# Designs tried in a protein design chat: VH-VL binders against Pre-rRNA-processing protein TSR1 homolog (Tsr1). Part 23

Target 1, 166 residues: Pre-rRNA-processing protein TSR1 homolog (Tsr1), of Drosophila melanogaster (Fruit fly) (q9vp47r84to249)
Amino acid sequence: APFLVCLLPMHEQIDPMSALEILKSCDSELVVENSPSGIVYINLPRFKQRFAFVTPPVGRGNELIALDYLKVCDTTLLLTTAAFGDDEIFDRWGQRIFNMMSAQGIPTPVVALMDLESINPKRRPAAKQAAQKVISKLLPEEKIMQLDTASEALNVMRRIGGQKKR
Short names: E, the ipSAE of ESMFold2; O, the ipSAE of OpenDDE; V2, 0.75 times the mean of E and O plus 0.25 times the DockQ between their complexes.

## First folded at step 9 (VH-VL; framework fv_nisevokitug)

Design a67 (from a55 with heavy chain T57R; at its last look DockQ between E and O 0.85; V2 from the best seeds 0.00; counts 0 for: pae E 4.5 > 2)
Fold by ESMFold2, look of step 9:
Order: sequence, then C-alpha cells, then structure tokens
Structure a67 (fold): chain C 166 residues (1-166), chain A 122 residues (1-122), chain B 108 residues (1-108)
Amino acid sequence: as target 1 above (166 residues)
Amino acid sequence: QVQLVQSGAEVKKPGSSVKVSCKASGGTFRSYAISWVRQAPGQGLEWMGGIIPIFGRAYYAQKFQGRVTITADESTSTAYMELSSLRSEDTAVYYCARSGELTDTSFAFDIWGQGTLVTVSS
Amino acid sequence: SYELTQPPSVSVAPGQTARITCGANNIGSKRVHWYQQKAGQAPVLVVSDDSDRPSGIPERISGSNSGNTATLTISRVEAGDEADYYCQVWDSSSYHYVFGTGTKVTVL
C-alpha cells in the first residue's frame, strides 16, 4: 500500500497542485501516476517507497469532507504561504479546519511554507521567523519546512516518509 | 470476505430513470473505489464512472457525463448509480466493481457484483 | 479514444494452449488486467498487472505485456475455460477505464 498523504491548504488561495509540482521535482527518477479519482501517486526509487497524495476541497462548507480526508490519511502536509503576509499564514478557513482537526486527535502534521522565494531576499529570514512564530503557538513541536525548491521538496518527502504509517 | 450485492432487475419505460444499488459486505467500504460497468446484450464491457465513498467525489466516463449520477452512503456501505433519460439502447446488465485506489495502484477490478438487468421497453 | 482490440474468437482443442491478444499502441507501458466471463455470470479477475495471478487462479493461466501487445495464455486448456475474455487498462491521459473488445474462447 502507498503512504497516503493529505495536502491541506491552510489558506484558500493556495493551489495544492503547485505544491505537488514542487514535490515531483525532488528526484529525476521518480514516477508519477494519476488515479481515476484524482489521487497522485509518486514512486520514489531512492526511498523504495510509494506515496499517494490526496487533495480535499477547501473553503466554507467543505469542513466535514476535509476531515474525512484527514482521518483516512497516514499523515497531513499543511500548506502555508508567505505570499500574503504574517497574518495570512492560516486564513479563516485554515484556522477553522485546524481547530476541527485538533479536536479529532489527528496525528501531528508536517508544515510547509511556500512562496518565500517570492519575498525580497533581505526580508526572507524575518518572514520565515514570523511564520514559525505563528506555527509554534499551534504546534509547539513542529518546525516549518520551506517548500520552494527541488532540494527542499526532497527534505519534505523524507519527513513525510518518516512519519508513522497507519 | 468482501461481497458486492446489487438490487434486483428493473423494467423501465423510455424517458424515465433507474437507480441501481450496490451494497458492500464483509470488509472496508469507504476507502475502495466503486465503479459501474454495463454490458448490453451480446456486447462487451463499458465503464460508466466511479466513486471513492470517503471522498464523496464521483467521476464519469465522457459518454455518460450529464446522464449518470453516482453516489455513496458510508453508513449503509452502499453505492448508487442513477441513469436518466433512458432509451432502449440502455438495456443492459449493470455491474458494480471494486478497485483499491487507496490501497494499491493496480486499478484492477478484483470484486464484482452479480449484475442488475435493466430493460427499457414501452 | 484509447482502444483495446482483441480477436473476436479463438478455438482450441483440449490440452492445447490458447493465446488471447490485446492490441493497442504502446500498451506495454500500461498495466493490463484480464477477466474471464462465463455465460450469465459476472466477470472474474484472472490476471492483474500484466502477469500477477490472484489467489485461486491456476498457474496454467498467465499473462505477458510488451510493445503493442498484451497476451493472456491458457495452457492445457480444459472445457471449463470456455468463456469470454476481456483485457482492461486504466488510461491516465483520458481518465478512463478501457476494456478490450472481448474474445470468445471455444474449446473443441
């Protein structure tokens, strides 16, 4: 069975397919397959491991459906973005779904920060630190993982693959 | 052991609709894909669409887009296929079949229902 | 659009070997599954992923897939092998499950 990963946008403006494209770039030898239902399988020969990525619908009205995705997956990759400022790391949707997943006892997720490369280079350290500060209030054990480049994607894939499988 | 049990045969008039059920027993329902496949008399197998019950998201073959609706009810472990605007050429045996999209990537149909004959006649 | 072509029929004497072909452009890059369907019954999966045999399927039924042709081979054919046989793939470019045209195997 593949390692099943939920890609959960914590901001409605995040396109999870953008994150998938970056993850697909982590190794030139990886194999991608798409399922009839829209699941994206990534076979990583380097890890001798198969991943299956699912993307729930997001936004108002989709909370129960998104929770069902979270409950069936082995782990969740929370997608955040630096593009909209420090007060938009979680938007209102992100705050709402996080509160619900916390109440359900879902295993601690991995947190990715995207779009830091779109920020003025001088401001990137401060923007990353601010995002980490937001995440540390909610998930004290989790350090954010940048997800903009192929090498960062490989680090994220290692972190995901090291999670406890259900 | 997992079994798929379908609703009984139906006789329908042209222009009406039919809803066929497919109940899973003896195993996990919510994390497998359920597809619908039909077979007209003397003809081959034709995929119509499917659903993964936990995701609630149905997907359809292009030929049937707009005429078929596929749903699932996790509480009863039952998938449904509704075909509207029936014509005589829709006379066929309708099968439900399972694939393990969340558990493997083979996309083979390893378990089939017994089939439901739908006859469309005046 | 992606179509799987099978011969309409294959006749074989008992004890001999039946070979059922499934043709399509570059089918060797896809995973091919095979089903046996006896009269009045639902299909039964007999080969998955080109050559894997589900539990309970005898070793005399085997599959192969390369280039533009997948083949189901039934060795030491018995009267009970008389059935229709279908190949099937998932085509990710069209997002369709595609079945072959079907082959009736007659045991003489």
Scores: ipSAE 0.259, ipTM 0.737, lowest interface PAE 4.5, mean pLDDT 89
Fold by OpenDDE, look of step 9:
Structure a67 (fold): chain C 166 residues (1-166), chain A 122 residues (1-122), chain B 108 residues (1-108)
Amino acid sequence: as target 1 above (166 residues)
Amino acid sequence: QVQLVQSGAEVKKPGSSVKVSCKASGGTFRSYAISWVRQAPGQGLEWMGGIIPIFGRAYYAQKFQGRVTITADESTSTAYMELSSLRSEDTAVYYCARSGELTDTSFAFDIWGQGTLVTVSS
Amino acid sequence: SYELTQPPSVSVAPGQTARITCGANNIGSKRVHWYQQKAGQAPVLVVSDDSDRPSGIPERISGSNSGNTATLTISRVEAGDEADYYCQVWDSSSYHYVFGTGTKVTVL
């Protein structure tokens, strides 16, 4: 069975498909399949592993639906971005859904920071630290993983593939 | 054993709507997809659409887009198929069928309901 | 549209082998499943392209897939094998589950 991964934006303006496109670039031998329901399957021969990515709807009113997604997923890939500034790593949606999923238990969280390369290079270290600070308060044992390049995507895939399935 | 039990036969007039139910028992409902497949008398199998109940997302064959609505109630482990603007050509046995999109990735229908005959006649 | 073509009928004597073909462009690259439908009954999955044989399905029923043709093979055919058989794939291009035209197997 594949690793079922929930792509969960922590900001309602984040496009999870952008993250998925980056993940798809992680290896040249990667094979992608689309299911009837919209699930995206990725076969990564390099790791001899398969992944299934699902994307719940986001925004106010979709919290319970998102939680249902998480109930069946092995991994929650929390998507954050550096593009909205240091003060908006999580928006209201992100904070709300995080609180809710924390109450029921978060399946093996992985935190990805996107769009770091879109900001001034001189500010990138500070931006990453700011994001990490926010995440450390919420998930003390988790380190943010960058998700801008193919290489970083491979690392994210490796991290997910190294986790125990639920 | 997991079973899909469908509602009884229906007789409908042209232009009306029909709603068929499919109840799952003996196993998990949330981790599978339910599809609807129909078969006209003496004809082959035709896929209409499906739903993953836990996601609440339905998907449809293009032929039936706008005329069919597939829903699911997790609390009762029941899926529904509603077909509107019925025509004589819609006379068929309608099946619900389970597939394991979340876990099996086979895209096969491993469990089927017993079928529901829908007759459309003036 | 993606279409799966099957012969309308196959006749076989008891104890012999029945072969049912399912043809389509590059079907060998797809996962092909087969269903048995006896008269007045719902279809039953008899062959899945995955490694697991469906429960209750005898070893004498098997599937193969290569090039433009998938084949269902029923060895040592019995009277109980008389049924309609359908191949099926998921077509990601059209976003449709596609069934073959069906083959009626008659046991002589």
Scores: ipSAE 0.773, ipTM 0.913, lowest interface PAE 0.8, mean pLDDT 94
ESMFold2 (binder alone), look of step 9: mean pLDDT 91; pTM 0.943

Design a68 (from a61 with light chain S29Y; at its last look DockQ between E and O 0.84; V2 from the best seeds 0.00; counts 0 for: pae E 4.2 > 2)
Fold by OpenDDE, look of step 9:
Structure a68 (fold): chain C 166 residues (1-166), chain A 122 residues (1-122), chain B 108 residues (1-108)
Amino acid sequence: as target 1 above (166 residues)
Amino acid sequence: QVQLVQSGAEVKKPGSSVKVSCKASGGTFRSYAISWVRQAPGQGLEWMGGIIPIFGTAYYAQKFQGRVTITADESTSTAYMELSSLRSEDTAVYYCARSGELYETSFAFDIWGQGTLVTVSS
Amino acid sequence: SYELTQPPSVSVAPGQTARITCGANNIGYKRVHWYQQKAGQAPVLVVSDDSDRPSGIPERISGSNSGNTATLTISRVEAGDEADYYCQVWDSSSYHYVFGTGTKVTVL
């Protein structure tokens, strides 16, 4: 069975499909299959692993739906962005859904920081640190992974593939 | 053994709506996809749409977009297909079918309901 | 639209081999599934993912897929094999499950 991964934006303005596009670029031998339901399957021959990516709806009113996604997924890939400023790592939606899923337990979280390349290069280290600071308060043992390049995507895939399935 | 049991035959007037149910028993409901496939008399199989109950969002064949509504009730392990603005051409046996899309990455329909005959006539 | 073409009918004598083709452009790159439908009954999956056989399906039934043609093979045909057979794929381009036109297998 593939690794079932929930792409969960921690900001309503984050497009999870953008993250998926970056992940798809991680390897030239990667095979993608789109299911009728919108599930995206990725076969990564390099790791001899398969992944299935699902994206719950986000925003007010969709919290319970998102939690249902998480119940069946092996991994929750929390998507954050550097594009909205240091004080907008999580928006109201992100904070709310995080609190809710934390109450139930987050089995295998992975935190990805997107759009770091979109900000001033001189500001990137500070932005990354600011994001890490926020995440460290919420998930003390988790280190943010950048997700802007193919190489970084490969690292994210590697981490997910190395996690224990539920 | 997992089974899909559908509601009984329907006779409808043109312009009306029909709602067919498909109840799953003997296994997990929410982690599988339920599709609806119809077959007109003497004709082939035609896919209409599907739903993964846990996700709650349905997907449809373009031909039926706007006229068909597929829903699922996890509490009763039942999927529904409602077809509106019925025409004589909608006379067919309607099947629900399960696929292991979520975990198995197979898009084959491994379990089928017994079918529901819907007759549309004036 | 993506279409799967099957011969309308195939006739075989008992003990012989029936071959049902399903043709489409580059179907060999797709996963093809096959269903058996006896008169008055719901379809039954007999081959999945080109050549996999579900539990309970006899070894006499097999599938292959290459190029522009998928083939369902029924060896040592029995009277009970008389049915309609449908190939099926998922077409990611149009986002449709597509069924073949169907083949009626008659056992002589």
Scores: ipSAE 0.576, ipTM 0.854, lowest interface PAE 0.9, mean pLDDT 94
Fold by ESMFold2, look of step 9:
Order: sequence, then structure tokens, then C-alpha cells
Structure a68 (fold): chain C 166 residues (1-166), chain A 122 residues (1-122), chain B 108 residues (1-108)
Amino acid sequence: as target 1 above (166 residues)
Amino acid sequence: QVQLVQSGAEVKKPGSSVKVSCKASGGTFRSYAISWVRQAPGQGLEWMGGIIPIFGTAYYAQKFQGRVTITADESTSTAYMELSSLRSEDTAVYYCARSGELYETSFAFDIWGQGTLVTVSS
Amino acid sequence: SYELTQPPSVSVAPGQTARITCGANNIGYKRVHWYQQKAGQAPVLVVSDDSDRPSGIPERISGSNSGNTATLTISRVEAGDEADYYCQVWDSSSYHYVFGTGTKVTVL
């Protein structure tokens, strides 16, 4: 069976397909299959692993559906963005779904930060630190993982593939 | 052993709707894809759409977009297909079929319901 | 618009071999599944993923897929093999499950 991963935007403006395209770039030899339901299967030979990425609907009214995705998946990749400032790491949707996720006892997710490379280079370390500070309040033991480049995508794939399978 | 049992035959008037049920027994329901496939008399098989019950989100063949609604009820292990604005050309046997979409990439339909004849006549 | 073309019929004597083709551009890059449908009955999966047989399917039923043609082969044909046969793929370019046009196998 593939390792089942939920791609969960923590901000309504995050396009999970953008994250998925970056993840697909992590290895030139990976094999991708798209399913009828929109599941994206990735076979990553260097890790000898097969992944299935699912993307729930996002935004107000989709909370119960998103929880069902979270419950069936082996792990979750929380998608955050540096593009909208430090106070927009989780928007109102992100806070709601995280609170519900926490109440359900879902295993600790992996947290990705996107769009840091769109920030003035001089400000990037401070922006990353500010994002980490926000995440540390909710997930004290989790370090955010940057997801802008192919090499960063490979690190994210290694991290999520190392999670315990449910 | 997994079985898919469908609701009985229906006779409908043009312009009405029909809702066909597909009850799963003897196995896991929520994490397998359920598709709907129809077959007009003397014709081949035509895919209409499907759903993975745990996700609750249906997907549809373009021909049926806007006329078909596919749902699932985990508590009863039952999937439903509703086809609206019926025409005589919709007279067919309607099948539900299971695939292991979430667990595999082959997307074969390994288990089929017995079929439900829907006849549309005035 | 991806179409799977099958011959409308194949006639075969008992004990002989029936070959049913499923033609489409580059079908060899797809995973092809085959279904048997007897009169008045639901389809039954007889071959998955080009050549894999589900449990309970005799090894005299086999499949292959290369280039622009997938083939279902029924060796030592029996009267009980008389049925309609459909090939099927998932086509990612159209986002549709596509069934072949169907082949009626008649056992003489």
C-alpha cells in the first residue's frame, strides 16, 4: 500500500497543487500517476517508497470533510506560506482545522513553509524565524521545513516517508 | 467476501429523477472507490462517475456533469447515484463497481453489483 | 475522446484459442483490464493490469499489452466462455475510465 499523505493548506490562499509540483520536482526519476479522484501517486525509487497525496477541500464549511482525510491518512503535510506576513501563517481556516485536528488525536504533522524565496533575501532568516515562532506555540517540538526548491522537496519527502504508518 | 447489492428495477417518466442504491457487505466500504457504470440495451459499458466514501467528494464523467449526483453513507455502507432530467435514452442497466483506488494504481473494477434496470417511458 | 476499439465479434470452435484485441494509440503505456459479461449478468474482472489474473480465473485466460494493441487470449475455449468481453483503462489525459466497444465471443 502507498504511504498516504494529506496536503493540508493552513491558509485559504495556498494552492496545494503548487506544493505538489515542487514535491514532484525532487527527483528526475520519480514516477507519477494521477487517479480519477485526483489522488497523486508518486513512486520514489531512491527511497524505495510509494506515496499517495490527497488534497481535501479547504475553507469554511469543509472542516468535517477535511477531518475525514486527516483520519485516513498516515501523515499530514501542513502547508504554510511566507507570502502574507507573520500573522498569516495560519489564517482563520487554518486555526479552525488545526484545533479540530488536535482534538482528534491525529499524529504530529510535518510543517512546510513555502514562498520564502519570494521574500527579500535579507529578510528571509527573520521571516523563517517568525514563522517558526508561530508554529512552536502550537507544535513545540516541530521544526518547519522550507519547501521552495527541489532539494528542499527531497528533504520533505524523506521526512514524511519516515513517519509511522497507520 | 465483499458483495455489492443494488436496489430494484425502476420505471420512470421523462423529466423525473432516479436514485439507485448500492449496499456493500462483507468488507471495508469507506476507503474503496465506488463507481457507477451504465449499459443501454444492446450497448457497451459507460462510466458515469465515482466516490471514495471516506472523502465524501464525488467526481463525474463530463457527459453527466450537472445531471448526476453520487453520494455515500458510511453508517449504512451504501453508495447512491441520482440521475435527474431523465430521457428515454437513459433507459439502461446501472451498475455500481468497486476499485482499490486509494490502495493501488491499477483502477480495475474488481467487484460489481448485480445491476439495476431503469426504464424511462411515458 | 480516448477510444478503445474492439472487433464486434469473434467465433471460435471448442478447444481452440480465441484472441480479442483492444486497440488504441499508445495503449501499451496504459494498464489494461478485461471483463467478461455473460447474457443478463454483471461484468466479471478476468484480467487486471494487462496480464494479472484475479483469484478464481483459470490460467487459460491471459492478457498481453504492447504498442497499440492489448490482447485477451482464451485458450482451450469452452462453451462457458461465450460472453461479451470489454477492455478498460483509466485515461489520465481525459480523466475518464474508458471501456472498449465490446467483443461478442461465440463458441461454435
Scores: ipSAE 0.258, ipTM 0.731, lowest interface PAE 4.2, mean pLDDT 89
ESMFold2 (binder alone), look of step 9: mean pLDDT 92; pTM 0.948

Design a69 (from a55 with light chain S92Q Y95W; at its last look DockQ between E and O 0.75; V2 from the best seeds 0.00; counts 0 for: pae E 2.02 > 2)
Fold by ESMFold2, look of step 9:
Structure a69 (fold): chain C 166 residues (1-166), chain A 122 residues (1-122), chain B 108 residues (1-108)
Amino acid sequence: as target 1 above (166 residues)
Amino acid sequence: QVQLVQSGAEVKKPGSSVKVSCKASGGTFRSYAISWVRQAPGQGLEWMGGIIPIFGTAYYAQKFQGRVTITADESTSTAYMELSSLRSEDTAVYYCARSGELTDTSFAFDIWGQGTLVTVSS
Amino acid sequence: SYELTQPPSVSVAPGQTARITCGANNIGSKRVHWYQQKAGQAPVLVVSDDSDRPSGIPERISGSNSGNTATLTISRVEAGDEADYYCQVWDQSSWHYVFGTGTKVTVL
């Protein structure tokens, strides 16, 4: 079976397809296949591993549907962005779905930070540190992972693939 | 073991709609893809579309886009296919079949319903 | 669009071998599945992923896939093998599950 991963935006303005395109770029030998339902399979020969990515609907009214996605996946990649400022790493949707996720005992996710390269270079260290501080309060053992480049995507894929199945 | 049990045969007039049910027994409904495949008399198999019940969003073969609606009800472990604007050419046996899109990449249909004959005639 | 072509019929004597082909451009890069359909019945999966045999399918039924041809082989054919046989793939370019044109196997 492929390793089933939920791509979960923690801010309504995050387009999970953007993250998926970055992940697809992580290795030149990577093979991508789409399922009939639109699940994106990534075969990564370097790791001898196959991944399946699903993207739930987000925003108000989609909480129960998104939670159902989380329950069927082996792990979740939480998508955060630096683009909207340090106080919007999780928006209200992100906070709400995270609280539900935690209450349901869903396995500890991996956390990605996107769009750091869109920030003024001098501000990037502070922005990353602020994002990490937000995440550390909620997930003390998780280090936030940048997801802007192909090499960073490979690191994220390695981290995801190291998670426990089911 | 898992079985798919379909609703009974139907006779319909041209221009009407038909809704066929497909009930899963033996447990795992939510995480499997349920597809609908039809077979006109003496003809081959034709895929119409499908749904993964937990995702709630159906997908359709281009030929049927706009005429077919596929839904699922998790509380009853039942998928539905509704075909509208019926024509005599829609006379066929309609099958539901499952595949493990969440669990493998073979996309084989490992379990089939018994089929539902829909006859469209004046 | 992507089409899977099968011979319309194959006649075989009991105890002999039936070979059913499924032709398409570069079908060897796809995962091919085979179904047996007896008269008045639903299809039954007999081979998945080119050559994998589901539980309960006799070993005398086998599959292969390379180049432009996938083949279902039924050795030591029995009267109970008389059926229609369909190959099938998932084709991303057309976004369709594509079934082959079907082959009627007649046991003489």
Scores: ipSAE 0.517, ipTM 0.810, lowest interface PAE 2.0, mean pLDDT 90
Fold by OpenDDE, look of step 9:
Structure a69 (fold): chain C 166 residues (1-166), chain A 122 residues (1-122), chain B 108 residues (1-108)
Amino acid sequence: as target 1 above (166 residues)
Amino acid sequence: QVQLVQSGAEVKKPGSSVKVSCKASGGTFRSYAISWVRQAPGQGLEWMGGIIPIFGTAYYAQKFQGRVTITADESTSTAYMELSSLRSEDTAVYYCARSGELTDTSFAFDIWGQGTLVTVSS
Amino acid sequence: SYELTQPPSVSVAPGQTARITCGANNIGSKRVHWYQQKAGQAPVLVVSDDSDRPSGIPERISGSNSGNTATLTISRVEAGDEADYYCQVWDQSSWHYVFGTGTKVTVL
């Protein structure tokens, strides 16, 4: 069975498909297949592993739906961005859904920071630290992973593939 | 053993709507996809659409887009298919069928309901 | 539209081998599944392109797929094998589950 991964934006303005496109670029030999329901399967021969990505709806009113997605997933890939500023790592949606999923248990969280390459290079270290600070408060044992390049995507895939399935 | 049990036969007039139910028992409901496939008398199988109950979003064949509505009730482990603006050509046996998109990545239908005959006649 | 073409009928004597073809462009690259439908009954999955054989399906029923043709093979055919058989794929291009036209297998 594939690793079922929930792409969960921690900001309602984050497009999870952007993250998925980056992940799809991680290896030239990967094979992508779409299910009728919209699940995106990625076969990564390099790791001899398969992944299945689902994207719940986000925003007010979709919290319970998102939680249902998480119930069937092996991994929660929390998506954050550096593009909205250091004080917008999580928006109200992100904070709310995080609190809710924390209550029921988060399936093997992985935190990805996107759009770091979109900001001033001189500010990138500080931005990353700011994001990490927020994440450390919420998930003390988690280190944020960058997700802007193919190489970084491969690392994220490696991380997910190395986790124990539920 | 997992089973899909459908509602009984329907007789409808043209222009009306029909809603067929499909109840799952003996296993997990919400983590599988339920599709609807119909078969006109003496004809082949035609896929109409499907739903993954836990996700709550349905997907449809283009031919039936706007005329069919597929829903699911997790509390009762029941999927529904409603077809509106019925025509004589809609006379068929309607099947619900299960597929395991979340777990086995198979696009096969491994379990089928017994079928529901819907007859559309004036 | 993506279409799967099957012969309308196949006749076979008991103990012989029946072969049912399913033709489409580059079908060899797709996962092809096969269903058996006996008269008055719902379809039953008999071959999946998965590693596991469906429960209750005898080994004498198998599937192969190459090029533009998928084939269902029923060896040592029995009277109980008389049924309609359908191939099926998921076609991502048309976003449609596609069934073959169906083949009626008659056991002589």
Scores: ipSAE 0.844, ipTM 0.928, lowest interface PAE 0.7, mean pLDDT 94
ESMFold2 (binder alone), look of step 9: mean pLDDT 91; pTM 0.943
ESMFold2, look of step 10: ipSAE 0.507; ipTM 0.801
ESMFold2 (binder alone), look of step 10: mean pLDDT 91; pTM 0.944
OpenDDE, look of step 10: ipSAE 0.659; ipTM 0.883

Design a70 (from a61 with heavy chain G27Y S31T T57K S106N, light chain S92Q; at its last look DockQ between E and O 0.88; V2 from the best seeds 0.00; counts 0 for: pae E 3.0 > 2)
Fold by OpenDDE, look of step 9:
Structure a70 (fold): chain C 166 residues (1-166), chain A 122 residues (1-122), chain B 108 residues (1-108)
Amino acid sequence: as target 1 above (166 residues)
Amino acid sequence: QVQLVQSGAEVKKPGSSVKVSCKASGYTFRTYAISWVRQAPGQGLEWMGGIIPIFGKAYYAQKFQGRVTITADESTSTAYMELSSLRSEDTAVYYCARSGELYETNFAFDIWGQGTLVTVSS
Amino acid sequence: SYELTQPPSVSVAPGQTARITCGANNIGSKRVHWYQQKAGQAPVLVVSDDSDRPSGIPERISGSNSGNTATLTISRVEAGDEADYYCQVWDQSSYHYVFGTGTKVTVL
């Protein structure tokens, strides 16, 4: 069975499909299959592993739906961005859904920081540290992974593939 | 045993709506997709749309977009198909069918309901 | 739109082999499934592109797929094999489940 991964934006303005496109670029031999339900299956021959990506709806009113997605997923890929400033790593939606999923248990979380390449190069280290600071308070055992390049995507895939399934 | 049991035959007038139910049993309802497929008298099979109950979001064939609504009730393990603005051409046997689990890429329909005849006539 | 073309009918004598074709562009790259529908009944999955045979389906029913043609083969045909048969694929380009036009198999 594939690794079922929930792409969960921690900000309403984050497009999870952007993250998925970056992940798809991680290897040239990657095979993608789109299901009628919207699930995106990725076969990564390099790791001899298969992945299935789902994207719950986000925003106010969709919290319970998102939690249902998480119930069936092996991994939660929390998507954050550096594009909205150091003080807005999570928006109100992100904070709410995080609190809710924390109460019931988060399936093997992985935290990805997007759009770091979109900000001033001189600010990137500080931005990454600021994001890590926020995440460390919420998930003390987790280190943020960058998700802007193909190589970074490969690292994210490697980490997910190395996790124990539920 | 795994099975899908559908509601009974319907007779409808043009312009009205029909809602057919499909009750699932014998498996984990919420993680398997259910699709609706219809068959006009003497004709072939036509896919209308589907839903994975736990996700709650339905997907539709373009032909029926805006006229069909597919829903699922997890508490009763029942899927529904509502077709509005009925026409004589909508006269058909309507089937619910289970496809693969969300972990599976097999897009076959392995379990079928017994079918529901919907007759649209003036 | 993606279309699957089947012959309207196939006639076969008992004990012989029936072959039903399903044609479409590059269908060999797709997972092709086959259904049997007897008169007045719901379709039954008889061939899945997966390695596992559907429960209750005899080994004399098999499927193959190559190039632009998928084929359902029914060996040692019996009277009970008389039915309509449909091929089916998922077409991710058009986002549609597509069924073939159907083939009526008559046992002589």
Scores: ipSAE 0.740, ipTM 0.903, lowest interface PAE 0.9, mean pLDDT 94
Fold by ESMFold2, look of step 9:
Structure a70 (fold): chain C 166 residues (1-166), chain A 122 residues (1-122), chain B 108 residues (1-108)
Amino acid sequence: as target 1 above (166 residues)
Amino acid sequence: QVQLVQSGAEVKKPGSSVKVSCKASGYTFRTYAISWVRQAPGQGLEWMGGIIPIFGKAYYAQKFQGRVTITADESTSTAYMELSSLRSEDTAVYYCARSGELYETNFAFDIWGQGTLVTVSS
Amino acid sequence: SYELTQPPSVSVAPGQTARITCGANNIGSKRVHWYQQKAGQAPVLVVSDDSDRPSGIPERISGSNSGNTATLTISRVEAGDEADYYCQVWDQSSYHYVFGTGTKVTVL
């Protein structure tokens, strides 16, 4: 049985497949399988662990379907982006789905911040801090994790793999 | 105990549609995939498509894209396959079959319905 | 598309061993499943994941998979083994479930 992870964009412009490609880069020995329904299985032999990633549809009208994904998964990887400014860490969709997710008692998610490398280097610390402030208000104990590089992807994979399985 | 029970045989005219039901019992319907597989008389098995009920979106073999609609009703634990624009070549036994796609990567069909004969003739 | 080729038929005397092959490029990298279909009945899974036997399937039915060939082996064949046998994989490159062409096993 793989560790089942929901990749949930908190902004409609985030392509979850981009995040998945970064995650696939985390280890040279990983093995990837794809299912008919679009589940992506990643086997990490070095850690004796298998992951299954599911990607719900996002945007207005998809809230109930996305909640069903969240309810079946062991954990959720919340995807955020620095690309659209500090006020766009969650867009309107992200705010809606997070509010509904919270009401359902979904297990504590892991939070990733993508596209920080697209920001002028001088502004990256401020952008990361702003994203962390948004997350801290909603998830006080969760520290945002960067997800731009293979090394950062490995950190994310180890974080989610270390959580308690349902 | 775990069981898939299908609707009865049907006789149809070319150009019409057929909707076959597959009622599941004895397991958690919403998280297991249901696929539809057909077998023309004297022929082999042909996969048509499937659905994981909780995800709500079906996926189809390329050959059937546009003619097949697969749905699931969680309230009745029933999957449906509707095939439109029927031709004589669609005469076959239609099976539903379960796989543990969400929990397993092997994608075996471990439980099969009894089959539904659909005959298309003028 | 990815195709699984099986011999159309295999004849075997009772007590002998039947071997049913399923050929495809690099099938050894895939998980192969086998189904038995008796006349007028739905298929029944007899081997999953290359060599795993579902509960209730006798040990004389076994599977193997390497290189370009998966094989279903039926030892000490009985009259009740007379059926059509299909191999099956999920092929992610085409996004299709693929069944083999089928093999009719006749018990002499």
Scores: ipSAE 0.415, ipTM 0.793, lowest interface PAE 3.0, mean pLDDT 90
ESMFold2 (binder alone), look of step 9: mean pLDDT 93; pTM 0.955

